# Designs tried in a protein design chat: VH-VL binders against o60147. Part 357

Target 1, 175 residues: o60147
Amino acid sequence: MLEKNKYLYIFRHIQTNQVLLSQGNVLKKTALFQLPYPLQKPVAPNGMRPAKLRKDHWVPLLKVEFPNESMFQSVFMQLLNYRKYRSVQPLTSDLLKLPIPVRRRKIMRQEVPNTIADLADILNKEKFPENSVRLQLSDKSDSEYADWPPSVQIDSEEIKLSRGFREKTTVDEAR
Short names: E, the ipSAE of ESMFold2; O, the ipSAE of OpenDDE; V2, 0.75 times the mean of E and O plus 0.25 times the DockQ between their complexes.

## First folded at step 17 (VH-VL)

Design kg1 (framework fv_dargistotug; at its last fold request DockQ between E and O 0.53; V2 from the best seeds 0.74)
Fold by OpenDDE, fold request of step 18:
Structure kg1 (fold): chain C 175 residues (1-175), chain A 118 residues (1-118), chain B 106 residues (1-106)
Amino acid sequence: as target 1 above (175 residues)
Amino acid sequence: QVQLVQSGSELKKPGASVKVSCKASGYTFRSYGMNWVRQAPGQGLEWMGWINTYSGEPTYAQGFTGRFVFSLDTSVSTAYLQISSLKAEDTAVYYCARGPYLSYFDYWGQGTLVTVSS
Amino acid sequence: DIQLTQSPSFLSASVGDRVTITCRASQDISSYLAWYQQKPGKAPKLLIYDASKLESGVPSRFSGSGSGTEFTLTISSLQPEDFATYYCQQDYEYPTFGGGTKVEIK
């Protein structure tokens, strides 16, 4: 019955459209571990997992407020693992026909809609109380990527592009 | 009420193996990660790694690769730590600790003392 | 790895004293720091998370402050049950602990 964090933040990379889940409005370095590919020497967008966290390259995609921590954690873990599952799936024959850079870009472009769809799917399965989950989007049109259950109330106001960070953008070095 | 209950103390000889269990209750097992923390006698706390209770994927901290294995039995909400080829320096109390994804640790097991002695 | 340095390592105090423990990080970890209390033969207990958020059930005499690289745990009025070892822990990267601060009775 302990109420702790009940906010899910999802960030997207401004160039690559990669997606990171965050339990706070300041990205952790560990968030980079969500990226499906190993650390690469080239900085994004040329690489899938940059060695450094450039916070200024990430902007809020959406914010979700849950009624309590338990619901939040459940959804977070599911969403995290849905993404991981997709990342390890065999590539389709169509993707394999593409040059590696093109293939990577195509995969990354699907991260935003896939993540939103995953979130909606998870929430649909959870069957939370009506209007108990508040969803705020940086772009309202992104809500169209999914059918939302009655438990989700979409805010009329968009997330202000303050980079979604509590503090100003910073750059972190690789561990 | 959230509770983590670990298996009892172990006395092992060098080269042997040990498996410590951590049974969770009072919450949805797969909603929180399970971490392992080592504490040598009279020393501080050392994070060994964690296991994703949803997927079963373990992640080991540097220095805890090879001989250390995290595993799960989700049917009984239990996490396991197995240490093989035990060494004297493995003598320590081992804790399981619940926490959000790579975050803090809000609930701890009571600890399991593993003593390695010839 | 992020290193956490606690100071002091040992602290002698009396009941009723105001106690302050510092934790310094080798790099900016924002507010991703937790504080734990550990008594002999017992598991650590979470006191503070996210630098300043008090864990439920923890007495209000405990408080945490700081951000970036410097953090502080404060016990406003030390109680007999507060004599223990305290650890800071960061979760900005893979978790690491400070060396601990043992609070002893003067």
Scores: ipSAE 0.871, ipTM 0.944, lowest interface PAE 0.5, mean pLDDT 92
Fold by ESMFold2, fold request of step 18:
Structure kg1 (fold): chain C 175 residues (1-175), chain A 118 residues (1-118), chain B 106 residues (1-106)
Amino acid sequence: as target 1 above (175 residues)
Amino acid sequence: QVQLVQSGSELKKPGASVKVSCKASGYTFRSYGMNWVRQAPGQGLEWMGWINTYSGEPTYAQGFTGRFVFSLDTSVSTAYLQISSLKAEDTAVYYCARGPYLSYFDYWGQGTLVTVSS
Amino acid sequence: DIQLTQSPSFLSASVGDRVTITCRASQDISSYLAWYQQKPGKAPKLLIYDASKLESGVPSRFSGSGSGTEFTLTISSLQPEDFATYYCQQDYEYPTFGGGTKVEIK
């Protein structure tokens, strides 16, 4: 039997710091639909979705291994909903005072901390077994954006790849 | 075990409406997307779109944006396809199919034949 | 949208034959391709996902390969129950299906 996917992959845009959630280690074109589009939305009035998927502009942010596909799918769908919920909230008066380009950049800069906090919030609510969820980050200091439940084991090894994801190399594997 | 059970065949006149149901069991309904696929008699498969079972937000494939409506009743783990202003060309088998978010379809309903004729 | 072209449209073969069906995508879809079997009067059944991963409960005589724009489904030793129509489907973008390949057994 082949094992269904149980990995969450999260990418960050190298310039805008926007975030994309992925069910695979290679981004699908449909991932871009997670980003705001310029149809008079309060949070993205002039569009912030790139016209095409440039895979060299999206780098690893973090990877999560779940115990099984069902648990992964539950978290993935909830995370997508958190992102949608944030995207439709009314802008604060502080944001509305800013010129549109500045406002957009400020909103986009919050995607990394917000996504990490939302992931942790979901994991705190899901009551997963202790140490059953393995989290690996490209920058371990990003774990400071959230309080992690006992179910999460933060990998001491950072993601080494600078573009896309590749399976972690096991250099010190004993024979 | 994952199971999708669809409502029975429908015989309709042009201009009428039909609502096909797809009841899911054996898994967490809101964790997997629900897709609708059309197959006209003797023809291939055509993706009509999907509904995000967590948020309730539908997405329609090109050509299915007018008379076709996807909806949910999460309290009974059921998805619905409603087709209004039926035309003879709507005669087809309609399948529901679940899968990971915008992915392959690992489980399918048995299909619902909708026949539209005078 | 991404167009999938299957070939051949139909074939007939004997029990025990090796059968290969090809699916070509109009653009690079990485490995985001699935294969389905549909028998007359029944719903499609998933055989292969992610180009080469065999779905649980599917006989090992079925295999998939390919990436990018060209993909194949292989049946290593055709059985009488393999009479069906086979479809490819990509999920790199909004899903689309190939036109199908009808396999006849004699």
Scores: ipSAE 0.737, ipTM 0.877, lowest interface PAE 1.2, mean pLDDT 88
ESMFold2, look of step 17: ipSAE 0.736; ipTM 0.878
ESMFold2 (binder alone), look of step 17: mean pLDDT 94; pTM 0.957
OpenDDE, look of step 17: ipSAE 0.848; ipTM 0.925
ESMFold2, fold request of step 18: ipSAE 0.725, 0.700; ipTM 0.863, 0.857
ESMFold2 (binder alone), fold request of step 18: mean pLDDT 94, 94, 94; pTM 0.959, 0.957, 0.959
OpenDDE, fold request of step 18: ipSAE 0.870, 0.856; ipTM 0.941, 0.936

Design kg10 (framework fv_dargistotug; at its last look DockQ between E and O 0.65; V2 from the best seeds 0.00; counts 0 for: pae E 2.4 > 2)
Fold by ESMFold2, look of step 17:
Structure kg10 (fold): chain C 175 residues (1-175), chain A 118 residues (1-118), chain B 106 residues (1-106)
Amino acid sequence: as target 1 above (175 residues)
Amino acid sequence: QVQLVQSGSELKKPGASVKVSCKASGYTFRSYGMNWVRQAPGQGLEWMGWINTYSGEPTYAQGFTGRFVFSLDTSVSTAYLQISSLKAEDTAVYYCARGPWLSYFDYWGQGTLVTVSS
Amino acid sequence: DIQLTQSPSFLSASVGDRVTITCRASQDISSYLAWYQQKPGKAPKLLIYDASTLESGVPSRFSGSGSGTEFTLTISSLQPEDFATYYCQQDYEYPTFGGGTKVEIK
């Protein structure tokens, strides 16, 4: 019988650089609920949450293969919690001085490095066997946002993820 | 062995409250969301919402904001559904169901019949 | 809000029959559809998720197909234990269920 999902997929928005975590290589609309409402929390970051999912606006950022589904689920839930925690933190005085659209863009630009750092922080605290977690990136320089534990093997090849709207010409260089 | 064991059936009068428990075992409780699903007699299934078992944050489906409260006791791996100000239309079987984050439901409790009458 | 319409709502079949149940979504849900079996007085049981992936421990006579808006559950050779009500459920957005299909013995 087939094993349930053990892969984490992370996407970024091509324009805003917002990040979405996914349990599959095709985003669901429920992933958008990871983004804050555009209103109603004056002391929290105002996110941009679109009404519909434009799958061609979200591109692969990274993919993580875990040893099993249970380990994947543990990390996935922790990442969601890190993301929620950041979204409700009080804004710094520097951010509060900015016009709301500028503030929002500045906060969104940090989502990629913050998410990568959070992933690494979780993996550093967890006790996984050496080289048991395979990390693949669309831009390998993004690995520089964090220090990775010995459990993580960073794939030397960049990868592409299927988005569900269309897939560009396939290159079978993934593993 | 993943198991979800719910509390026993309840007979209540309109205006009363009820608290249904769902005790989980056989897996890491905080790694999977807990969903609540309602089924009125002879009717289909209706998703009521879910609770993030890691953070304790509930999310309610439209129509279930207000009188319905999801909560957890993570020390005993138990989720709760509380229904206040019971109405006759609340008569149903209430299921807890585990699943990946906002996904399909791979394990279900046996259901708790709540009857609101007389 | 995504509506799922199951067809038929009721069917009669004999042991050994091939049974086909259809679920249509009001909008494109990719492959994010699950199928459940429910017997009277019992909780639903997951059969298929992601449109076509068989849950562990489910007999291979069950299969699912489809994507987008049209989905099918097939039972290749109906067994006595398969007489039940079947529900589809999408998880592309907040979960919704189809109205159910009751499969009865003929």
Scores: ipSAE 0.519, ipTM 0.804, lowest interface PAE 2.4, mean pLDDT 86
Fold by OpenDDE, look of step 17:
Structure kg10 (fold): chain C 175 residues (1-175), chain A 118 residues (1-118), chain B 106 residues (1-106)
Amino acid sequence: as target 1 above (175 residues)
Amino acid sequence: QVQLVQSGSELKKPGASVKVSCKASGYTFRSYGMNWVRQAPGQGLEWMGWINTYSGEPTYAQGFTGRFVFSLDTSVSTAYLQISSLKAEDTAVYYCARGPWLSYFDYWGQGTLVTVSS
Amino acid sequence: DIQLTQSPSFLSASVGDRVTITCRASQDISSYLAWYQQKPGKAPKLLIYDASTLESGVPSRFSGSGSGTEFTLTISSLQPEDFATYYCQQDYEYPTFGGGTKVEIK
């Protein structure tokens, strides 16, 4: 029997650097719901939540393989929570001095490093078995955004990037 | 093992309110979303929405806004569905169903029949 | 919203028969489709997710196939306990269900 999905994919927007979490290698439309509602409805690349999922605008940032679905789900939910928490935090004085479009862009640029840091933090707290979590990055340098716990094994091979994403199949790469 | 146990059947009059409970066990409550699905007598399944069990944020499907409220008591791993201003057309079996974030539903409660009748 | 159309709505079959149920999506949902079995008075039971992945504990006579807009649930050899209503459900967008297919005794 095949195991349930234990793969976390994180995608970034090629222009805005917004981040989306995915439980599969194909982004669902619902993934867009991770993005905050704007005060005024802008669309990408102006940031915030686009009305439509443009597959060609999203590229894989990293892939995480967990030992099982439960661990995956736990981390996934926590990641969502961390992002939401940041989104509702008061803006710094420096950010408030910026025009709204510039402010939004600046915030979005931080989503990649913040998400990576969040992931590491969550994994540190979870205390998973040593080398039980495999992390593959599109850019190895992105791993430097965080200190990783012993549970994380960083793959020496980078994710092969392409515009969009592969269609989800019944068999995962590791299955 | 994973279990979702819902509260018992309800008989209500139009205009009344009902609160259905769904107690989860056998897994980490906050790791999976909780969905609500309605099934009118002899009809199909209808997704009503879901609640983020981690944050408590509810999301309602179209047609299920206003009178329908999702809530949680995480201390007892329980999700609630409250329906106010009940109408006859609210007569249905209501299911809670666990699922990964906005995905399929791998475990279901046994369902709660809510009958609204004068 | 994504509409799922199941066909047929009703299916009469005998024990041992090969049964095929189709689910058509109004738009491309990749492989984000699940199948459920529901017996009278019972909650739905997950059979297949991600179009073709068999849920743990589900008999191997059940299989799912398809991607994009066309999906199929197949019961290779219908058993007495398989008479039920089957639903497809997509999770590419906010979840929606098909109208169901009732498999009855011929």
Scores: ipSAE 0.816, ipTM 0.903, lowest interface PAE 0.6, mean pLDDT 91
ESMFold2 (binder alone), look of step 17: mean pLDDT 94; pTM 0.958

Design kg11 (framework fv_dargistotug; at its last look DockQ between E and O 0.71; V2 from the best seeds 0.71)
Fold by ESMFold2, look of step 17:
Parts: sequence; C-alpha cells; structure tokens
Structure kg11 (fold): chain C 175 residues (1-175), chain A 118 residues (1-118), chain B 106 residues (1-106)
Amino acid sequence: as target 1 above (175 residues)
Amino acid sequence: QVQLVQSGSELKKPGASVKVSCKASGYTFRSYGMNWVRQAPGQGLEWMGWINTYSGEPTYAQGFTGRFVFSLDTSVSTAYLQISSLKAEDTAVYYCARGPFLSYFDYWGQGTLVTVSS
Amino acid sequence: DIQLTQSPSFLSASVGDRVTITCRASQDISSYLAWYQQKPGKAPKLLIYDASTLESGVPSRFSGSGSGTEFTLTISSLQPEDFATYYCQQDYEYPTFGGGTKVEIK
C-alpha cells in the first residue's frame, strides 16, 4: 500500500492542435470544459469546444511522472489555471483584424508551445528535488519550447503510441 | 491527517437560509476540488456540484443552480454551502468531500444535518 | 446524465460469505468508477477508485473489477464491520451515484 507515482497526461487534437490535460490515460468527457465555448454557442475569438469528445481525435503529446499525488495535484491545478488565464487575455490588434475562423486557428496553433512553456515555468518555480519528475514526449523536439529545471529528467524514448495512452506497449507495461 | 470538519446541525423554518462550513486541514487546500453531496433521510447520495479551490469558480449540478451557492475563504482553508429560501424538501445531511478535479472523493466531512420544519 | 444501476438493492449475508455487488452504467464510462462504504450516521468512505484500485488503508478482502458499463465490488470474506450500504459513483462525466446496496446480517 506504498504511495504510487502519479501521471499527468497531455493530449493534442490531431487537427486543431488544441491541448487537453488529464489525470488519467483515457480522457474524461469533462476534459472538454478546459476548452472555451462550445460550437453551438457564440464563438469566442480565441478558441472552440467540440460538442462531443472524439477520443480518436486526441493523441499523446506528453506524459509527466510525479513521485506522489501532492506534487501532481499542485502542478495540475496550476497548469489548468495558466490555461484559463491565457484564454481570457486581450487579443493583439493584428489578431483582431482577422476573420474569426482564421484568428481561432492561429490561437489554437499556439496551445502546444504555450502549454509546454507553462509546464516548465511551474516546474522551475516549484523547486522539486533533482530528477524527481520524468517527462516523456511524443516528439522530443517539443522540449525545445522551454528551459527545464534540474528537477526534470527528459526521457530519451519518445511515446510510441499512435492513439491514446492505453495500448499494451513496452512503455506502459514496464511502469 | 487529511480532515474536513463541518459546522453543526441546523434547525430552520421554511424561508430561512443556512450556511454550512467545511474547514479543511492536512493538505494543500487549493490543490483539490471541493464537492458538496446531499443525502435526504433514508435516501442515497446526490452530487450537488463543486468549487475549484484554486480559482473560486463554482459548478452546480442540474437542479442546484438557483438557491444553492458555493464559496470559499482560502485564508482559513474553508468552503461554504449557502442555501436560501429553505424548503421542507431541503431537509438532508450535507457533506463536503474533496477530490482530484471532477473525480472520486477520497475524504469526506462528517456531514451537517439541516432540518427544515415549521 | 449517466445513470448507475446497482444490483441487488438489498443483500442478506453471514460473516465469512463472499459478497458481490454489481453497478451498471447507462453508457461507457471506461474505468472511471469508484465504490464507497457508508455506515448509518457516518460519512461515506472511499474503498475503490478507477474501477479496481484499492484506496490506501482499505482491507484487501475488498476488490473491484469491470470497465465500460459493467462493474463489480467483491468482499471475499465478509467481516462484522462490513455490514453497511455500498454506493458506486462514476466520474467520467459530472459525478453521479448508484442507488446503493444494503448488506445486512442474515
């Protein structure tokens, strides 16, 4: 009954590049509430929320392993707050000149680098023990969006799953 | 070590209001959501909604969007449930329960019995 | 809007019996199901989360299984302290609870 490692799972949408954060390796329907307005309501210029969760449209972006629940919960809640904060910030005049669909696409395209940068910012501020947090990416070059603190060990192996985190693979079976 | 301590039982008349407190200790208050769960006498459990303890943003279950208000005082790690315009059918035990974001509930308060009787 | 149906609503058993309680979801909820024990006058206590993960400090005679729409809670050898009402709860969507299963002394 030893305290077990906790995982933060981050998904990317295959078409829009929007990002969803998850405490489990399968997305809950409530994860969609991390995205701004649904398609069937007045559309926020800075994003969109699909009406349904299409699990086949969300693929692994990265996974973070924490040694305990308290570290995980602290980072997870802060990262959700960063995303909410970004979603309500004023748009630049250049973005405001664009038609709403074009503006939305440009904003959504930034969610991957912004989420990675925000994660690193949180981890740099938290002063966790050296190498206590393991980061694994689907595309290792995405680590270049941020400077990582000594607490983060970047796994040399990319996530090999092509759909979700739930396949029976050497990565998940070995953990 | 994690503990949720709720305020004591309340006996109220119809039309009054009540504010139930839930004081948390033994963990980082803003890292876990706070949920409210109702149980009428002899009945099952009913999720009323939750409040994000980091942002203060409440979410109410269907049927609880009117007379029920969730709030926080993070300086004393306390969540509140306020029920206005009390009705006889509000007679129940009200639990606070913490958990990961919109998840299971690993720690519960002892419950607060609110009795609404004329 | 996910309904959970527990079976049976009531169960009479003796100390030492193996007890199985079923929870059926109205839609696929993956493994996002928890089980709680509640004794009269007390708050519910978490037993199992994520369908099969035993909460810390819960005796190993409790186990959970299932995924999708069908889930079970099993008590391998019923003890005197296990006579209680058991609830399932899903968290795939906004939480909902099952109607409960009361386990009584035969």
Scores: ipSAE 0.612, ipTM 0.842, lowest interface PAE 1.6, mean pLDDT 87
Fold by OpenDDE, look of step 17:
Structure kg11 (fold): chain C 175 residues (1-175), chain A 118 residues (1-118), chain B 106 residues (1-106)
Amino acid sequence: as target 1 above (175 residues)
Amino acid sequence: QVQLVQSGSELKKPGASVKVSCKASGYTFRSYGMNWVRQAPGQGLEWMGWINTYSGEPTYAQGFTGRFVFSLDTSVSTAYLQISSLKAEDTAVYYCARGPFLSYFDYWGQGTLVTVSS
Amino acid sequence: DIQLTQSPSFLSASVGDRVTITCRASQDISSYLAWYQQKPGKAPKLLIYDASTLESGVPSRFSGSGSGTEFTLTISSLQPEDFATYYCQQDYEYPTFGGGTKVEIK
C-alpha cells in the first residue's frame, strides 16, 4: 500500500527565488497563496504574488520523503508557519533604506536559504528516527545552508532542475 | 483513531448568532487544516473556507466573508464556526472536515444542522 | 473559480451493475481531484484522492481515473450499500465540489 502524503516538494521561482511548498510534484494554484505579499500589479519579479501560476517559472529546489503522512504534515505546517512569521516581522533599518523593489528582491533572495534552514530546524526539533527522512536537492550545495539532524539522509543524487512539473502518478508515490 | 465531533443541532431566529464547535481527536490537531463545508437541505456540498490550525489564520471562500468567522481553541483541539446575523438561507448542515493544506478532506464531522426560522 | 460538472445527476442501477460517473473541470486541474460518497443523513466519506488513489478502507470495486479536465469514478459491481450520492472535488484551486450524482436503485 502506498503511503499517503509523504513527499514534500519545495520549488523556487527562477527569477525571484521565492519558495513554494508542495504536497506533490505538481504545484497547485493554491500554492501561490503561500507568498506573503498580496496580489498586486505588477506581478513577479517585483516581489509580489502572481495572479497566475506559471509552471515554467518554478523549478524544484528539493524533495523530502517522510516515513509517514503524520510526519510530513507536521513539518509542512511548521514550514508554513516559519515563513509566515518572517513575513510579518518588522523590517530592519537597512532594508527600509532601500527602494521597495530592491528591498523585496533582497528579502526574496533569502527565501531559499531560510526555507532550508527552517526545514533543518524543524527536523532537529522533531527528533525523527535516524535516517528516516530522505532529502534530495537540486543542488547539493544547498544542503550547506543548515546542519541536518541524524534523521535526515541526504541523497547523493541531485534532482534535475526543470521547468514545469510531472503529473502525479502512482509510480511517483511508490518511489 | 481520527474523530471529529461537532456540536448539536441549532434552532435560531433570523438576526441571531450561532457558534458550531468541532472537536478533533486521534491526531495532531495543528498538523492538518480544518475546513468548513455547508450543505443546504437537498443541495450539494459547498466549501466555506478553512482555518490554518497552526497559525490560526482563516481563509474564507467567496460568499462566506463578513458574517462567518472561523476560530480555534487549540488547547482542546477544537475549531469553531460562528455565523452572525443569521438568515433563512443559512439553514443547512455544516460540516467540519480535516484536510491537508488546501487539499481533499479525509475525515469529517457528523455535521451540525442549523435551522434559521422565524 | 473552477467549476466541476458531474454527469449524470441521477443514475438508476441494479446491484451488480458497473457504474461510471463523470466529473469535468472547467480547466486543467492535473490529478487534484477527489471523490466522496454521501449517504442520507451522513457526512461525506472520502473514496478517492489524487484522481485515482483509493482511500484506505474503501472497497476495491471503487476506482478513479482521469487527469486534466476529465475524470471518472467507477464502481465495478454495485453493492446494496453503494446507493448514495457521489461528489467530485478539486483541490488545484480553492476547493470546489461537483453538483453530485445520486445513484438510486432501479
Scores: ipSAE 0.823, ipTM 0.906, lowest interface PAE 0.6, mean pLDDT 91
ESMFold2 (binder alone), look of step 17: mean pLDDT 94; pTM 0.959

Design kg12 (framework fv_dargistotug; at its last look DockQ between E and O 0.64; V2 from the best seeds 0.67)
Fold by ESMFold2, look of step 17:
Structure kg12 (fold): chain C 175 residues (1-175), chain A 118 residues (1-118), chain B 106 residues (1-106)
Amino acid sequence: as target 1 above (175 residues)
Amino acid sequence: QVQLVQSGSELKKPGASVKVSCKASGYTFRSYGMNWVRQAPGQGLEWMGWINTYSGEPTYAQGFTGRFVFSLDTSVSTAYLQISSLKAEDTAVYYCARGPYMSYFDYWGQGTLVTVSS
Amino acid sequence: DIQLTQSPSFLSASVGDRVTITCRASQDISSYLAWYQQKPGKAPKLLIYDASTLESGVPSRFSGSGSGTEFTLTISSLQPEDFATYYCQQDYEYPTFGGGTKVEIK
């Protein structure tokens, strides 16, 4: 009963560039709760939560492979907290001068670089063994948003899956 | 090694309050959410909500947004369920259960019976 | 809110029987379903998560299958210690439990 690898899956919205963190390769409806709720006052400026989860709107951004569940859970919970922290920060005066739709789009476009930077910040602070954490990106240039610790091995191959993160190693090849 | 140890059973009168504790050990407390599950006598399981052990932010299921309060003392790896203005219908076993974020529950406390009678 | 309907509510079987319990979800929940065993006076115990993944330490006679809206828990050869109530639970949305299936030994 050796420990099995655990994966962090990060999705990007194809239109808004909002980000969702996932413990599985298929998004749960509860993942939407990571996004600002429209009824909260003041309403978070970075966007409203979609009413329904639409699988065709969310594509792979990156995948992280951890050697065990403990490392995965620690990082996942910290990332959630970083996202919450950003969502409650006061808006800058420059952002407040923008029309609501423009302001929202500008804030949402920062979610990809911010999430990647937060992930790297967490991994730099953790004492993980060299090359113990494998990172794979859909666009390798996105790795440039952060400085990565020696624990992270960035896969040279980009994610090529057209429908999320499904693995083909031991899974039904026809499906 | 993972253990969730709950406080002992309680006998209360209607209108009183109760605070159930759930002490965790054998794992990193802030890495797993803490859930509360209710089971009335002879009844099924009912998820009451959870508390994010990293941030301290609670989430309550529908029907549990009033008299029920989740809290933490992270210095002793303990989660709490407080029920105010107890009613006879609150008579149940209350379980704490840990799990990944919004997921299944892999470890459970032994349960705390709260009995509300006049 | 996702409703889970278990069938049957009660099941009587003999030691050695193959037992199947079903759980139907009111909407597509992908594979996000867990199964628990609860013996009288005890806390629930996780058996299966993600529809078909066996929890560590659970006997191999337990298996789960299904996706979407229809799920099954199978006990391939019922043992005396399997007398219990079984619950399904989805975690696609805020967790909800099925109504339970009590397995009685004939």
Scores: ipSAE 0.618, ipTM 0.833, lowest interface PAE 1.7, mean pLDDT 87
Fold by OpenDDE, look of step 17:
Parts: sequence; C-alpha cells; structure tokens
Structure kg12 (fold): chain C 175 residues (1-175), chain A 118 residues (1-118), chain B 106 residues (1-106)
Amino acid sequence: as target 1 above (175 residues)
Amino acid sequence: QVQLVQSGSELKKPGASVKVSCKASGYTFRSYGMNWVRQAPGQGLEWMGWINTYSGEPTYAQGFTGRFVFSLDTSVSTAYLQISSLKAEDTAVYYCARGPYMSYFDYWGQGTLVTVSS
Amino acid sequence: DIQLTQSPSFLSASVGDRVTITCRASQDISSYLAWYQQKPGKAPKLLIYDASTLESGVPSRFSGSGSGTEFTLTISSLQPEDFATYYCQQDYEYPTFGGGTKVEIK
C-alpha cells in the first residue's frame, strides 16, 4: 500500500517550457488538460493546449518519490490547484503591454520555476518527516528556485533526459 | 478504512430531478478525485466524468453535459450527482468511485439505483 | 476517444480452470489499463491497475499483462467466488471501459 502511487514526474516542453504533472514516467493524454489555455489554433508554442500529445516534445524535469500514496496524492492535487490559480489571475500591466504571442511565451517561461516553487511551498506546509521525500532533478540548478524543507532530500544524481517518455520499469510499477 | 457510502435508491418521474450523494471517509477527501460511473440495467460501465475534489472543478464525459451536475460539500466529504430533466434512459445504477487524478478507480460506492418511470 | 474491446463477451469455465480475458485498445495506451471484477448487485472491484500491478488484497491467482494495445487478465485457477463479470478500463485518456466479460460456471 505504501508503494502505491508514490512517484511524481514533472515534464517540461522542450520548446515552450510548459509543465505537465504525471503520476508515472509515461505521460498520459489527460495530462494535456493541465494546460491553462484551451485548445485553439494554433497549437503550442503559442501558449495553447495542443490537440495531440507529442511525447517527443516533453522531457522529464524532476522526479519526486513520496513515502506513500496519500502524501503523493495530496501534493499532486495541490500542485494542480496552484497552477489553476495562476492561470485565472489577472494579467499584470506589464504583460498587457506585450503582444499576445510574446505575452504567452513569457508566462510559459515562468512555469518551470513557478512549479518548482509551488512544490517546495506545498512540501513546506505539509511538514513531512525529515528526508522522507526524494527529489531528483534533470538539472540540479533548478533546485535553486526554491527553499526546500527538511523533508526533502535532493539526489546528487540528475535525471537522464530523454526525448521520449520512459517506459514503466519495475521501480516505477507503483507510480 | 476507505469507504464511499451513497444515498438510497430513487424512483422518479420523467422530467423530475434527482440528487445522489456520496459520502467519503477514511482518507483525505480533497486528495483524490471523485468519479461517477453509470451502469444501465444489464449493461456495462460508463464513465460520466469526475470532479476535482480540491478545486471543485467538474469534468463531464461526452453525453453527460447539460443535465448532469457534479458538486461537492467538502465540509462533510461528500460528492453529489444531480440529474435534471430525467428521462427513462437515465434509469441506471450510479456509482461514485475514488481515483487518483484522471486514473483508475480503487474504491467504489455501493451504487444508487435511479429508476425513471411514468 | 479510446475504445476497448473485450473478448470473449461470455466465458464458461469450471473451478480450477485457467481463464484468460483479452482487452484490446483502439490505440496505444501504454500500460494505463485496469481490470475490475463485478458481481451481481455489487459495485466493481479493482483487481489490477497499470496493466499488471495487483491491487492490495487481490488473490495472486489474478494477473495482468500487456502493453500498448493488447492486454490480458488471467485467472490461473478459477475459484467459485471468481464467477463474475470483468471489465477493463483505460486511463490514458478520459476513462473508458470495455464491454465486459461474463465468466459463468460451466
């Protein structure tokens, strides 16, 4: 039971830096529904939800291993909420001065640091046991986007980047 | 332990409305999505949609828009399904089912039979 | 929309038999496939998720395999309590169920 659904993968789009959360190392199509902009023409990189999931456009940003499913699910749902909240916030005056495509790109560029900061904030609030959460980043420098609580142990090894989604392995069977 | 307890059977006339409740216990309500699944008599299972228990945002499957409304009362860890303008073809057992975000369903309510008959 | 086709729709078997049920997806769903057991008048029960992971409390005689578009549920030795209807369900996209396979006593 403790091994079930305890892995969070966060993917980033290689062009737009949009972020998707995944309950496993293979993105589902439903992950696209996390994107704040509705499906419109044209598709990303204009900041819109693409019609199709192009697996080759997404790479792992980070992997989080939680002690159990309950902790994983709690953090996952909160991350989604943080993203949704930002997506509905009024645009700043500075952003409104920019052409729509430029504006969208600027917003999307903030998704990675925002998501990382969100994760740290959520984990800080949850106050999980010390060193109970394992965080592995594709780029260790990304960890600098936030202050991490004692519950988080950052792996020294970086995630191996792949253009394709990882196939499920024995290690990831529990998701 | 995780439990989903649904409201009792309903007998309604065409055009009426029904509201089915699903009370959750034994886990953090807002950490798992709540799905609704319909099963007509002698038929298979049909996913109707789900509600994000954290944000309250509902998502409806095709064919379940308009007359079907998902809602929550988080204070009592309860999800609701409301069906308006009931039709005979709405006669079915309706299940609430817990699941990870847009995933499989690990716990189910006992089901609520809604019978629509003139 | 992803369609799941189960085969067979009906299966007659005896206690002790090895039972195999197949679920075919209309497109690649990776390993995002679950299996459920439903007995008459009861809610479905999750047996397997992610194609091959056995849900806690489920007997080891149940197993799942497959990836992509073809999946299989196997009961190694059918028990009296296993006579039921079984459904596959994909969660790669919006959830959809197979048509079900009713396992009846021979």
Scores: ipSAE 0.752, ipTM 0.896, lowest interface PAE 0.7, mean pLDDT 91
ESMFold2 (binder alone), look of step 17: mean pLDDT 94; pTM 0.955

